# Ledger of designs, part 9: VH-VL binders against q17rb8r558to768

Target 1, 211 residues: q17rb8r558to768
Amino acid sequence: TAELSHLTKNVPIFVCTMAYPTVPCPLHVFEPRYRLMIRRSIQTGTKQFGMCVSDTQNSFADYGCMLQIRNVHFLPDGRSVVDTVGGKRFRVLKRGMKDGYCTADIEYLEDVKVENEDEIKNLRELHDLVYSQACSWFQNLRDRFRSQILQHFGSMPEREENLQAAPNGPAWCWWLLAVLPVDPRYQLSVLSMKSLKERLTKIQHILTYFS
Key: E = the ipSAE of ESMFold2; O = the ipSAE of OpenDDE; V2 = 0.75 times the mean of E and O plus 0.25 times the DockQ between their complexes.

## First folded at step 1 (VH-VL)

Design z11 (framework fv_zigakibart)
Fold by ESMFold2-Fast, scan of step 1:
Structure z11 (fold): chain C 211 residues (1-211), chain A 120 residues (1-120), chain B 107 residues (1-107)
Amino acid sequence: as target 1 above (211 residues)
Amino acid sequence: QVQLVQSGAEVKKPGASVKVSCKASGYTFTSYYMHWVRQAPGQGLEWMGYINPYSGDTKYNEKFKGKATMTSDTSASTAYMELSSLRSDDTAVYYCATLDWEYGSTFDYWGQGTTVTVSS
Amino acid sequence: DIVMTQSPSTLSASVGDRVTITCKASQDISNYVAWYQQKPGKAPKLLISAASTLQSGVPSRFSGSGSGTEFTLTISSLQPDDFATYFCQQYEDLPLTFGQGTKLEIK
């Protein structure tokens, strides 16, 4: 049994869009190189590959998220449907190529745990405030956009009692980041953060900007 | 449940051709590549190639180029492997094999095998 | 072509024994190796993929290890149902290639 943490060298990279921990990322794949990449991921038993956005300077961005393959269907209408969900975040250490698709040596990212009692209390207060602002923003969206989000991403995840139980922090943060209409540069910045406090603060600023 | 059912044993003369079938059920036939592997009596396994049933695209082991032809019939969920210009060293058990995925479970499924005997 | 070499070719063991089979690749194949079990008159059964990933329904006494060019399949406590021929297979590059097999038989 291969763990995600054991897959750090020559990791196959799908260069396409942003992906986030716990967030579904359905893919429609037509390119032979990516179909080969996905096939290999399944045959190796890892059933995972990296997802990064394009970068003009380095081919693809310095940060990304692993995608776990849930199911794959090749449809007669010419598309491949790949249902995935986001896993661990990573930083790119080295770039490579294999049979027409990109590869990378990577280092996984985890949030730094807050140990101080007063800081934990302040973190929870910030979390609760930002969660309420997120709910308000979502409920105030036009019916059309709210319906599209629910159809593609599902409902906003519920608040977690222990904010630091998961290495990537609360799932709702990533769901929200996926649906906010912000530039990928801002999304990439938030994805790269190792501080839940910094991530919540940045999300709060984005929400304030939109309303 | 995934099943691959192959055609029955064949006895052929040198120079003849043989066409082995592999009928798939229990999964979406066009979603997975179908591989062919042979095993001579008392010998190891030898990969022959694969076919993508959706597109009809094939990839052959160089050793079998011009010798083996892989095809598929999507309406019948059946893959075929035809071997031409048979020689005594083509005597072997021929297997079809595929992968099945659903929600993170990986399994390899094999047909029961088709014995092809080439004798004068 | 990548050549896969298994050792030993034949192994005699008793129920309860710990058994180890080795597979060597002629070049670096990372972890792209699978292990199969084949009983007389039957098709091969996949046991392990990606060198160490145990397939669903395969008993936990089976384990795989290795990376690069040297790989091992271990059966921690041999059962009567385990007497069979075992094959390794690389899938780093085409053509797919198999080891010559290891026949595990009763003492």
Scores: ipSAE 0.000, ipTM 0.419, lowest interface PAE 17.9, mean pLDDT 84

Design z12 (framework fv_zigakibart; at its last look DockQ between E and O 0.03; V2 from the best seeds 0.00; counts 0 for: pae E 5.3 > 2, placed apart)
Fold by OpenDDE, look of step 2:
Structure z12 (fold): chain C 211 residues (1-211), chain A 120 residues (1-120), chain B 107 residues (1-107)
Amino acid sequence: as target 1 above (211 residues)
Amino acid sequence: QVQLVQSGAEVKKPGASVKVSCKASGYTFTSYYMHWVRQAPGQGLEWMGYINPYSGDTKYNEKFKGKATMTSDTSASTAYMELSSLRSDDTAVYYCARGYSYEDWGLDYWGQGTTVTVSS
Amino acid sequence: DIVMTQSPSTLSASVGDRVTITCKASQDISNYVAWYQQKPGKAPKLLISAASTLQSGVPSRFSGSGSGTEFTLTISSLQPDDFATYFCQQYEDLPLTFGQGTKLEIK
């Protein structure tokens, strides 16, 4: 089971939308190639595959997020509704193909830890500021949009005491990134960052734009 | 909205057969499996099997093989379950319930149930 | 067949109480568990799937947890409408099997 959780070679890649750590990503799978991919993921026991957005030059983006299959709803006509949640971020090292779907050799991304006390303090301050801005942004949304977001993504995660406890940083940042109506390229840039400070800065910029 | 409407209560003699119907509406009939679940008086829930209305394929609980026969009519969006060689211990409420495959979600919509009473 | 052992069989509680119902599987079933509420003379109602996913329209006071072999349904603050029989169900393997049920009664 542990070996399966660290799949890095020939990882099946679903080319579709952005996925983020800890964020649910429900999928409606109807293409034969992906139906096959999902079935194999279940049969092999990995229950994981990578999610990447499309790329005009490389078929799919250089960065993505692993999706953990929580449940699969196979429909009588062969389609499936797949309940997935974001896991580890990754960088694509090598691209491949298998029976019609894309694969990749990948390396997982983790945030670089900040060790300097002053930097940690500054990071905390920035984090708290941006979190507040995010809350304000969300509260100021029209009821209809707020409801839609809540229905689809759930509530915004709470602030964490230890910003560096998880290798992907605070969950609320990914939640926010998922719900913000920004260009996937911008979202991708944030996904690829291994600095929480940099992510927060980008998120802040987006929030400012929408304020 | 999704609705499953079952046929009315049945009273049968031992050895007889009964066929219960379950009419589906509010969704694409062939897009979901139709399960059948039994509940004897004072007892828990027993899964009997399911039918794939799209393909006609069925899967039965071994306990009910030879007892229950599941069919469907896509033109009528109706699922049927026939019980043969009825015995007193077949007395129960029988439910149809919509679901995905067994690998997936629970049964999200249920019929109101059909009471089948077998008595001499 | 996978056996789902539900406990307790009967539970007496008061409005406002926190109640927990447990279901144990005879083998590892991951998170393939559903919870149902059934009132007398009515069909079961799906409350939770995938062990912890609350169904649409179900009050937030209901929650599910667990993985592997042990699962729990929790009602954080019991309401009058919650007195009913509850069932767990596994869908890891066929045949689908249910717990024997927990009757939640007014104390």
Scores: ipSAE 0.043, ipTM 0.592, lowest interface PAE 4.4, mean pLDDT 92
Fold by ESMFold2, look of step 2:
Structure z12 (fold): chain C 211 residues (1-211), chain A 120 residues (1-120), chain B 107 residues (1-107)
Amino acid sequence: as target 1 above (211 residues)
Amino acid sequence: QVQLVQSGAEVKKPGASVKVSCKASGYTFTSYYMHWVRQAPGQGLEWMGYINPYSGDTKYNEKFKGKATMTSDTSASTAYMELSSLRSDDTAVYYCARGYSYEDWGLDYWGQGTTVTVSS
Amino acid sequence: DIVMTQSPSTLSASVGDRVTITCKASQDISNYVAWYQQKPGKAPKLLISAASTLQSGVPSRFSGSGSGTEFTLTISSLQPDDFATYFCQQYEDLPLTFGQGTKLEIK
C-alpha cells in the first residue's frame, strides 16, 4: 500500500522507551521537537511514528516498534498527551535527522513461520506450557501489583488458536514482556527475535528467574 | 495571554555587535521553539533560525551562520540573538516569534520587533 | 531552499471587494503553508495555517485553500482594516521561507 511504502523511509523516531506490538504506550510530550514530530504525523495522515530506546553507541537502538496514534491532546500549558498503541516491529537500516528529531530508514520484522508438522506440534506444546507459566506467575502476584498491571496495561490477551496468524506472534507474549520486571537487554533482544520458539524460550527463562 | 517583549532599538557602528532579547510570558517557555526573523527596510521577511529552549539546540539559516548566535535563559523565559561584525546591510527590524503551535511551524506569536541600525 | 512566489506584488481594491492572493511553491509542500498579515510598523500576524485553518480571532471573510504547490488567500468582502501587506510562508522544510509579499492598497 502507499502508506506502508511511505513508512519505511525517513520514519520519525521518538527516542524514549520500549514499545511492543499491540501494547498501549501513553505519552506525555513537552519537548518542542516531539510536539512537532507528532503534529506532522497527524497532518500527513500517517498517524504513526517509531519508538526506540536510547543507545549510547548509535543514539537509539537498532530495533523498535511503530506506535499508532489513537488520540492526541495539545494542552495549553505546552504539553501533549498522546495515546498510542504498538504496531509493527522494525530494524533500523539508516539513521537521520529532521528539524530536531531523529528519523530512520527501516525494514519491518515478521516472525519466520514454522512449516514442518512436527515443529508446529512442538511449538504448540512449548507455547501452552509457557502460557500456563505466565498465567501462574500473574495469579501469584500480590493483589496490588496485579491491579496496577490491569490498570496500566489491561488484561492478558487470550491465547490464540493459530499461533502463527499474526506476523509478530501471539499478543500475550508482548503484553507479558511489557509487564515483566526484566532487564532492558532482554526486552530489546525479544523485540528483535523472528523466531516464536526463541521468544517463548526466553520468556520461560525470565519467568523461572522471577518465580 | 502569550506575549513576547523585545529589547529596544539599537544604533551601532560597523564592526560592533548587538544582543537582542525576547522575553516570553503566558506559556511554558521550554515547550516551544523560538525563531528569529528579520525584515530589512523595504524588504520581505527572512527566517534566520531557531533555538529549542528545552535543549539549547539551534538551527540557523545558512546565510546567517556565523553572523547570528541564538541562546536562551530558561530561568528568565528569555531568548537572545546576538549579531556580530555588523555591517550596514544588517540594518533591519529583528523579530522573535514563537514556533510550533497547533499547526507546526506557523509563527503564531511575534515580538514587537527590534530595530537595529548600523551606520558609520 | 523552497521558493515561495506570490502574485500579485501589489493589489488595489475597494472596501467590499473580493480579493485573491496566490502563492506558488517551488516543490510539493503538501499543506504546510501559513499566511500572515502585516501593517506598517507592526509585527506580522498569523491568519491561516495548514493552508486553510483559520487562526482564532481572524474574521471568517478570510479563507485559504490549496495543496501541493499552489495556494490562495481570499478575502470575501474587504474591510478597511484589511489594507496591509500579506505574506505566505512554507514550513515543510528548513530554512523556513516567505513569499515576497503582496501589498493590498486602497483604490
Scores: ipSAE 0.251, ipTM 0.729, lowest interface PAE 5.3, mean pLDDT 89
Fold by ESMFold2-Fast, scan of step 1:
Structure z12 (fold): chain C 211 residues (1-211), chain A 120 residues (1-120), chain B 107 residues (1-107)
Amino acid sequence: as target 1 above (211 residues)
Amino acid sequence: QVQLVQSGAEVKKPGASVKVSCKASGYTFTSYYMHWVRQAPGQGLEWMGYINPYSGDTKYNEKFKGKATMTSDTSASTAYMELSSLRSDDTAVYYCARGYSYEDWGLDYWGQGTTVTVSS
Amino acid sequence: DIVMTQSPSTLSASVGDRVTITCKASQDISNYVAWYQQKPGKAPKLLISAASTLQSGVPSRFSGSGSGTEFTLTISSLQPDDFATYFCQQYEDLPLTFGQGTKLEIK
């Protein structure tokens, strides 16, 4: 029933970059179609829209993330700066168009909860190992790169005591994917996962490559 | 679309060196291992090694240590493989191929191959 | 080094036949095996990874199975375009190693 409160039909889609749950996504909007899309989002009170990367075959990818509008600044030169943050992940069911921008019918994604106590223990061990690898990678970055990351994405989120409290899993996973120089193909693979164990395993492999 | 385009055929004398190029397009060059595989006429596939274009790190099949040198140019999205002190048994088609450490090391995209002929 | 042994080295078949190619590893490689198709004068094409995962764009008549040390590639209903040489490859450990190949010929 909770899903009935959410926008799932003819959702406006900004086709630009990867977005992730809890991660800030500041946008500079200058195209008339997207200015219209954002104004409509504000006027209707939804204050959200979808974000997907481009795809040469389908115009945009099969998975994306909703962006919540936090603030909008209109610049004198006609551009807009839109402060957003990632919300729910989604899978695209049907593609459309409206007044020059893309739309989609979507279904929201949530992680499947692990119930077995031994599996939860193993998940915790994997999580702690991968988190330590992530911290090591970040601390070993050269100062200029670390400063750029902190300026754009903020600090790495701290470990959460309950790994399954949030429907998308720990926030630090998404922050890390935003800052790692990973190909969008693999970012999409991770975004689409409904298993925290699979996501942590994939992130571990990515960290091994970039370490 | 992902493409790997290799340099043209080479004919060399024993003792010479050859440098094969592999230009990548359609993906983030630094996010994937680049492997090199050779195939002698009528024979099977032999893995030579890989380079990580992000770090510049290389791993060689022991048989090619001191014989092959792998490098990459990130600004040109091009990988290189140089083979030194050529002998007749180095006559083969040399392939570059993309691999990825995130899931598996299957080689999903291949260059068209560069024929290297060593003859006296 | 892990040795990959394919059988048969040559297989003769007719269009519409079900054919099976076997690959045996000298040690346990879990499911870390890939299968390739190579036509004369062309680069190999990846068909299957992780023993059984069919690559995008590969016809459903191709399938892979196995784990540990024995693996099979099956073509359920052979088509004219399937006459080629097939190779298995392990990626459990470096160096990466290939089977010697199986040549699929018209009967």
Scores: ipSAE 0.225, ipTM 0.706, lowest interface PAE 5.1, mean pLDDT 89
ESMFold2 (binder alone), look of step 2: mean pLDDT 93; pTM 0.951

Design z2 (framework fv_zigakibart)
Fold by ESMFold2-Fast, scan of step 1:
Structure z2 (fold): chain C 211 residues (1-211), chain A 119 residues (1-119), chain B 107 residues (1-107)
Amino acid sequence: as target 1 above (211 residues)
Amino acid sequence: QVQLVQSGAEVKKPGASVKVSCKASGYTFTDYYMHWVRQAPGQGLEWMGYINPNSGGTKYNEKFKGKATMTSDTSASTAYMELSSLRSDDTAVYYCARGDYEYLAMDYWGQGTTVTVSS
Amino acid sequence: DIVMTQSPSTLSASVGDRVTITCKASQSISSWVAWYQQKPGKAPKLLISDASSLESGVPSRFSGSGSGTEFTLTISSLQPDDFATYFCQQYDSYPYTFGQGTKLEIK
C-alpha cells in the first residue's frame, strides 16, 4: 500500500541490537512499550519498525535497519515472540518519543551503483576474493562456534551473480557482519556505508585480523 | 490496593463545559494508561480514548475529537476529562479505567461520574 | 470500526445451569478480547483478558475461549451472584469497541 512505501516520519524504533538487510532477527518482547509498538505496526498494516543500538550521546545510533514482521506468537504470560527479517537501512534525521518508545524521522540508504566497466570488473574481483576469505574463516572456525552460528543465523548465503541487483548489495555480506565477533561500533560503521567497495574492503580487513 | 476515585455528579446547562477528575492510588500513576469510557442511560459502553500520564500523549475515538479533552497531573496522581459545548446527548455516566498500554484489558475502574445536561 | 455482536441479548437461567455467551467480531482480532461483568449502578469488573486468561480473584466457574472472530464466555455452574450484564470488548484496533451486552436474568 502507499502508506507502507512512505514510512519515513515518526517511525517506531526498537532500541536493542544491530539488524541487517535480509538477516533474520527473532525478538522476545517483554516490555509493554514494545508490545504496544508491535501491535500498532500490525494494526496500521505497516508490519515494520526500526531497530537501532543504544548510544549514550543520542539515546540511539544515527543508523539502523528496518525490521519486517513475518509472524508473531503471543505467549500466555504476556511475552511476545516476534519473527522479523531485516529490510531497508536508514539514517536518523530527527529523534522523538511516543508512548514510552523512541521514534525517528528517517531517510533510507541505498548503495551507490558502480557504472564504469573497469570499476565493475575490479569490484567483482574484490568481491570474489573477500567471499573466499569469508568461506575460509567460517570453515576453519571450531565446530562449537560454527554450530551456534548455523543454529542462530542459518547457512552463509551463496554468491549472487549480479552484485548490484539489490540496493544493499549481496546478502552474504550482511550475514557475515552479523556473525563476526566485532564491536557494534564497527558493525554500525559498515551498516552506514553506501559503497559496496568500501563495505567489502572493511570486511576484508576484519577477516584478515581474525586470520 | 489500587483505587480510582472520581469526582461527584454534575448537572449542567447546554453549552456549558464539565471537567471530571479521577484520582489514582495504590500504584505508580505513570506506569499505566488511563482510559475514559461513557455509558448513556440504558445503553452499552463506549470507549472515548486514553491518556498516557508519563508522556501526556493521548488517543481519541474520532467520535469524541473536539468534544473531549484528556489531561493529567502527575504530582496529584489525577487524570481529567473535560467535555465542552455540552448537549443533551452528552448525558451519561463517565468512567475512568486503568489499562496497560492499550493492548491489555482495563483492570481497575472508577466508580463513575454522572453528567446530566438539561435545560 | 470493528463491530462486536453478542448473542443472546438476554438470557434467562437458573442457579446451577451452564450458560454460554457468544461474541462475534466483524474482522479478525486474534485473541485481543476482554469480558466484563456489570451489576446495576456499578462500574464494570474485568473477568477475562486475552480471550481466555482468568483475572485474579474471579471464580474458576468463569472461562473464556475463542480466537479470530468468534469468542465465548462460559459459566459452568451459575450462582446467584452471577446475575448481571456481560460485555465483550476488543482491543485489537482503534477505536476499542464493546458488544451491546448480554443481560443474564433469573428464570
Scores: ipSAE 0.000, ipTM 0.430, lowest interface PAE 17.9, mean pLDDT 87

Design z3 (framework fv_zigakibart)
Fold by ESMFold2-Fast, scan of step 1:
Structure z3 (fold): chain C 211 residues (1-211), chain A 121 residues (1-121), chain B 107 residues (1-107)
Amino acid sequence: as target 1 above (211 residues)
Amino acid sequence: QVQLVQSGAEVKKPGASVKVSCKASGYTFTDYYMHWVRQAPGQGLEWMGYINPNSGGTKYNEKFKGKATMTSDTSASTAYMELSSLRSDDTAVYYCAREWGDYDSYAFDIWGQGTTVTVSS
Amino acid sequence: DIVMTQSPSTLSASVGDRVTITCKASQSISSWVAWYQQKPGKAPKLLISDASSLESGVPSRFSGSGSGTEFTLTISSLQPDDFATYFCQQYDSYPYTFGQGTKLEIK
């Protein structure tokens, strides 16, 4: 629709770090271009902008995640503290510029739903197995690392009854991906996946690697 | 500052065993995996396996299962690799190496100086 | 097991030359490749990780590129200190495997 066209065309992009669905992403913004970008996002009523990591060839990566502004504090020294949370994932279709910050035309990503009853049962079994492995990994971390994770990302989300209720799959998968000490390029590849089964399988491989 | 210091050269007869040590300093020993890599004279590098010093968990290259045993002593910040039933083709320099793993990179960023093990009759 | 095929096995070059070493994986390994330099009687030294990420303290004349199955290490202007053996390594899957090595020697 027309009301949604500006959320996919000329979307403002903050080029900085990885962001994930449902995961908090607090930002300290001091660059004038990004302060302007944040202000515009608030004024237009969208209260959203894209987040992508940098890429030397294209200035930023082909995949990212929308950030929803929950709160903003403008400080006297010119800094802004922006409390955001990850929303929908996207693929970049076209890159642009506006007043010093990057923009993009984007396409939102959603997981492909599994419809076969036997496949859903197998998906649930894989999910429960990987969730258990994730809990074991987190519980067995050094106390220092566990405390830092809890402070920065909060506690691991509880497992969800319906694995396919959300278009991005279970929240705990994204929380885990944010805290696992893996290369951002690997995180980016997982972010781009449209299959929950593929995502759970890759997360399982990472967890096995760290066990 | 960060370094791995290995035990000295060993000369062994076929059928004997050898235990190589690798002492870590300058970092938290239990925060990184310790890998073992060997290099036969004039040849390439061969991965043997790793130990997670935090848990004692190990993973071996199939070629070394039942032949190599990796252990660690957290109080001494030292990793060990023991080879049993030595043969002439076990003659090599044995390295320990730290696996650097964070959000940016995974690779062997710090290596021990190597321990030469010679197996001869 | 993933086989890493390195070429050439020996490379003769002069100071100031641009040299390139290639490494091919038997299957796709994304960017999970490291490059090491080894001088006679010494342990290997990490130069590059994740195919293209330059290790701190390594001169900028060293660079890496590639993804999937084909990777390259380039030295843009060879210095006397660069004559050594170079190894690629994959860390995509266990067992970790290394290339056979490329010996860079004076022409």
Scores: ipSAE 0.000, ipTM 0.433, lowest interface PAE 16.2, mean pLDDT 87

Design z4 (framework fv_zigakibart)
Fold by ESMFold2-Fast, scan of step 1:
Structure z4 (fold): chain C 211 residues (1-211), chain A 123 residues (1-123), chain B 107 residues (1-107)
Amino acid sequence: as target 1 above (211 residues)
Amino acid sequence: QVQLVQSGAEVKKPGASVKVSCKASGYTFTDYYMHWVRQAPGQGLEWMGYINPNSGGTKYNEKFKGKATMTSDTSASTAYMELSSLRSDDTAVYYCARSLDYEGSWYYGMDVWGQGTTVTVSS
Amino acid sequence: DIVMTQSPSTLSASVGDRVTITCKASQSISSWVAWYQQKPGKAPKLLISDASSLESGVPSRFSGSGSGTEFTLTISSLQPDDFATYFCQQYDSYPYTFGQGTKLEIK
């Protein structure tokens, strides 16, 4: 339609940290290249850019998450505070450069929907089990660590009635992945998955390891 | 103790079929993918494919499509790999090995292996 | 298919030596490499996954490093039990593929 393409070619990439669907990602931006990138995003009306972690061989990782700009505060000292929230996940197809910042051609990722009634039942059972493990893990953390998580990430999202309503699956999975103290390689692996069942299974194994 | 125990050595004539078994014990059989890997005499390792015992879903190396058939019996905690239309170049040791493998992207390696089944194809 | 090439094919060393085995992928595979040890007549044994993650029960003298297309397995102080063939394996894409192997022989 008239609106779009979707932003899939020459997408500006902020190389910094992991980002996840539905998870807030507030940024303090002071580097000229990234201030220019964000300004362009706002001026063009897309109000989005990609976020990827660095990679020693390919400059940045093969998977990332789009960040949607919600608000921008310009500070008197030249810094910008950018309130963003994670959107669609993507896979990097081609890397590029523009005015000192990285760009990429990307394809968006969505979870493959489960259609079979028995598989949906099994998925719901797995989901409920893993959600309970996540709640137990969080509530059994020492008060100091739990308080830090609440202060920085907010409370754990509630369970969703329809597990497959969102293209990226339940929001609590991404909140949990953001707070778990695991290597970015594992986080990146989970981000790249297109199967909710496989994602829940991996999260379960991580939780079992920490419990 | 976690272990995989394979069926005994087989000697077959060209054109025959062979079915190798791999019995799992000491863990929940449906929690791990079961891979099949072969090794021709004096050669390296060659990945044939895997079966997900939970779903029955399989992934084959295209080289073995139509040649190998992987199945599993969850009640017996046993995986099977059948080779059809055997040729002399199918002579190898066939291994089963388990992994935690999610969508091919997060994989812990194959941490437990069967002892191997020698299949010899000779006239 | 991703081709994994190991070097050297054969390595002669003495107990106490530091040895390194290299594995090169025909295309970038991030860090998704596993290393296996195989002794004659036995099944392979997992040593390392995710290029550098040491498997439980594997001696700390084994270490892995690398990302992208070049990976190394290092044994910091060779022990008699370490004389074996070593294989790298990529799991970035199907089909999973192994290097041709490096035979570590006593000098």
Scores: ipSAE 0.000, ipTM 0.425, lowest interface PAE 18.3, mean pLDDT 86

Design z5 (framework fv_zigakibart)
Fold by ESMFold2-Fast, scan of step 1:
Structure z5 (fold): chain C 211 residues (1-211), chain A 123 residues (1-123), chain B 107 residues (1-107)
Amino acid sequence: as target 1 above (211 residues)
Amino acid sequence: QVQLVQSGAEVKKPGASVKVSCKASGYTFTDYYMHWVRQAPGQGLEWMGYINPNSGGTKYNEKFKGKATMTSDTSASTAYMELSSLRSDDTAVYYCARDTPYEILSGDYFDYWGQGTTVTVSS
Amino acid sequence: DIVMTQSPSTLSASVGDRVTITCKASQSISSWVAWYQQKPGKAPKLLISDASSLESGVPSRFSGSGSGTEFTLTISSLQPDDFATYFCQQYDSYPYTFGQGTKLEIK
């Protein structure tokens, strides 16, 4: 929505975990600072905040993803149950603080479109190979983990005819990154990419490792 | 194969202490919280608390604060729960149980349980 | 503390019956409910997590539903192996609490 495009300065940042475009990110929030942050996001009408993993040098990572609040339940014991979904990716430009929680000035990221016909053909071939590997990995996963993933993240998205239709590329790539058991540094590297080819190549490497 | 093996049955006098062990195998011990749940004869289940084996951090149900102490030994992949100042109403089966496999997801439900340790306190 | 109230406390049924066990929370707990089966002399066994997610290896005749404050466990066609005690558990708030249990008995 229009409000998403205008939220670039003093954006509240939840420093916790990775988030990805289109992917559900359920949160259990206990800390008063984050409960306040979420309440403010609802009261201002933005219903969004940024999500970044922690970083020992800079307090939180240089890249993250916006989370859109879908539902929230405030509990009498101080916990909040927040149902969110990933929106736009961003790069951190400046860091700040407000009432105990982090803030940032950000710029949103979008994939660079591939326009050359030969490059598009090669991209589709790579996409199809990696998608097949992802399907195989998920189908061979233990039933319990498949059931838990389906419950919390939903089904693996179907591949799209036009793999460049969305500004962040195919949804299944982000769904897969959310469920793969990889180091946040790898996830963060993939999140920061503006090239779908580069992203698919790295995902393929990860899948090959897990076979 | 995930397995939790608990120590054998104990019979204690009022005022004594008892220490129950739970040995884990088949997974990385430090990746999952270990919870303790008790069940008095013919009654329901009661959550006592958990220990994070990676940090040694604990969380107790207020009802068991000052009564139960949870510890772990990472080199032995073993969790412990000690009860002090035993009373007859501490007579129960004590279970260790492993929590959810994904920390990022909601939930502390228990996918694997030990076989239980019967603690009998008789006067 | 969140109180979990199960009904009925005891349920008499015959093989082949459809049985439903209800669990009510004293406040909204979203979908943060698990169901366990316990046979005499044995530890509890996880059947369902997150109100409706069937644990691997659990027969498909078991299903869970509900959200907020009211949850149900259903066994679509009762088998001899299903006579046991069933417990619900909330994991929305500390301390985690269980229902008092429903003992499923042969009619």
Scores: ipSAE 0.000, ipTM 0.429, lowest interface PAE 13.5, mean pLDDT 86

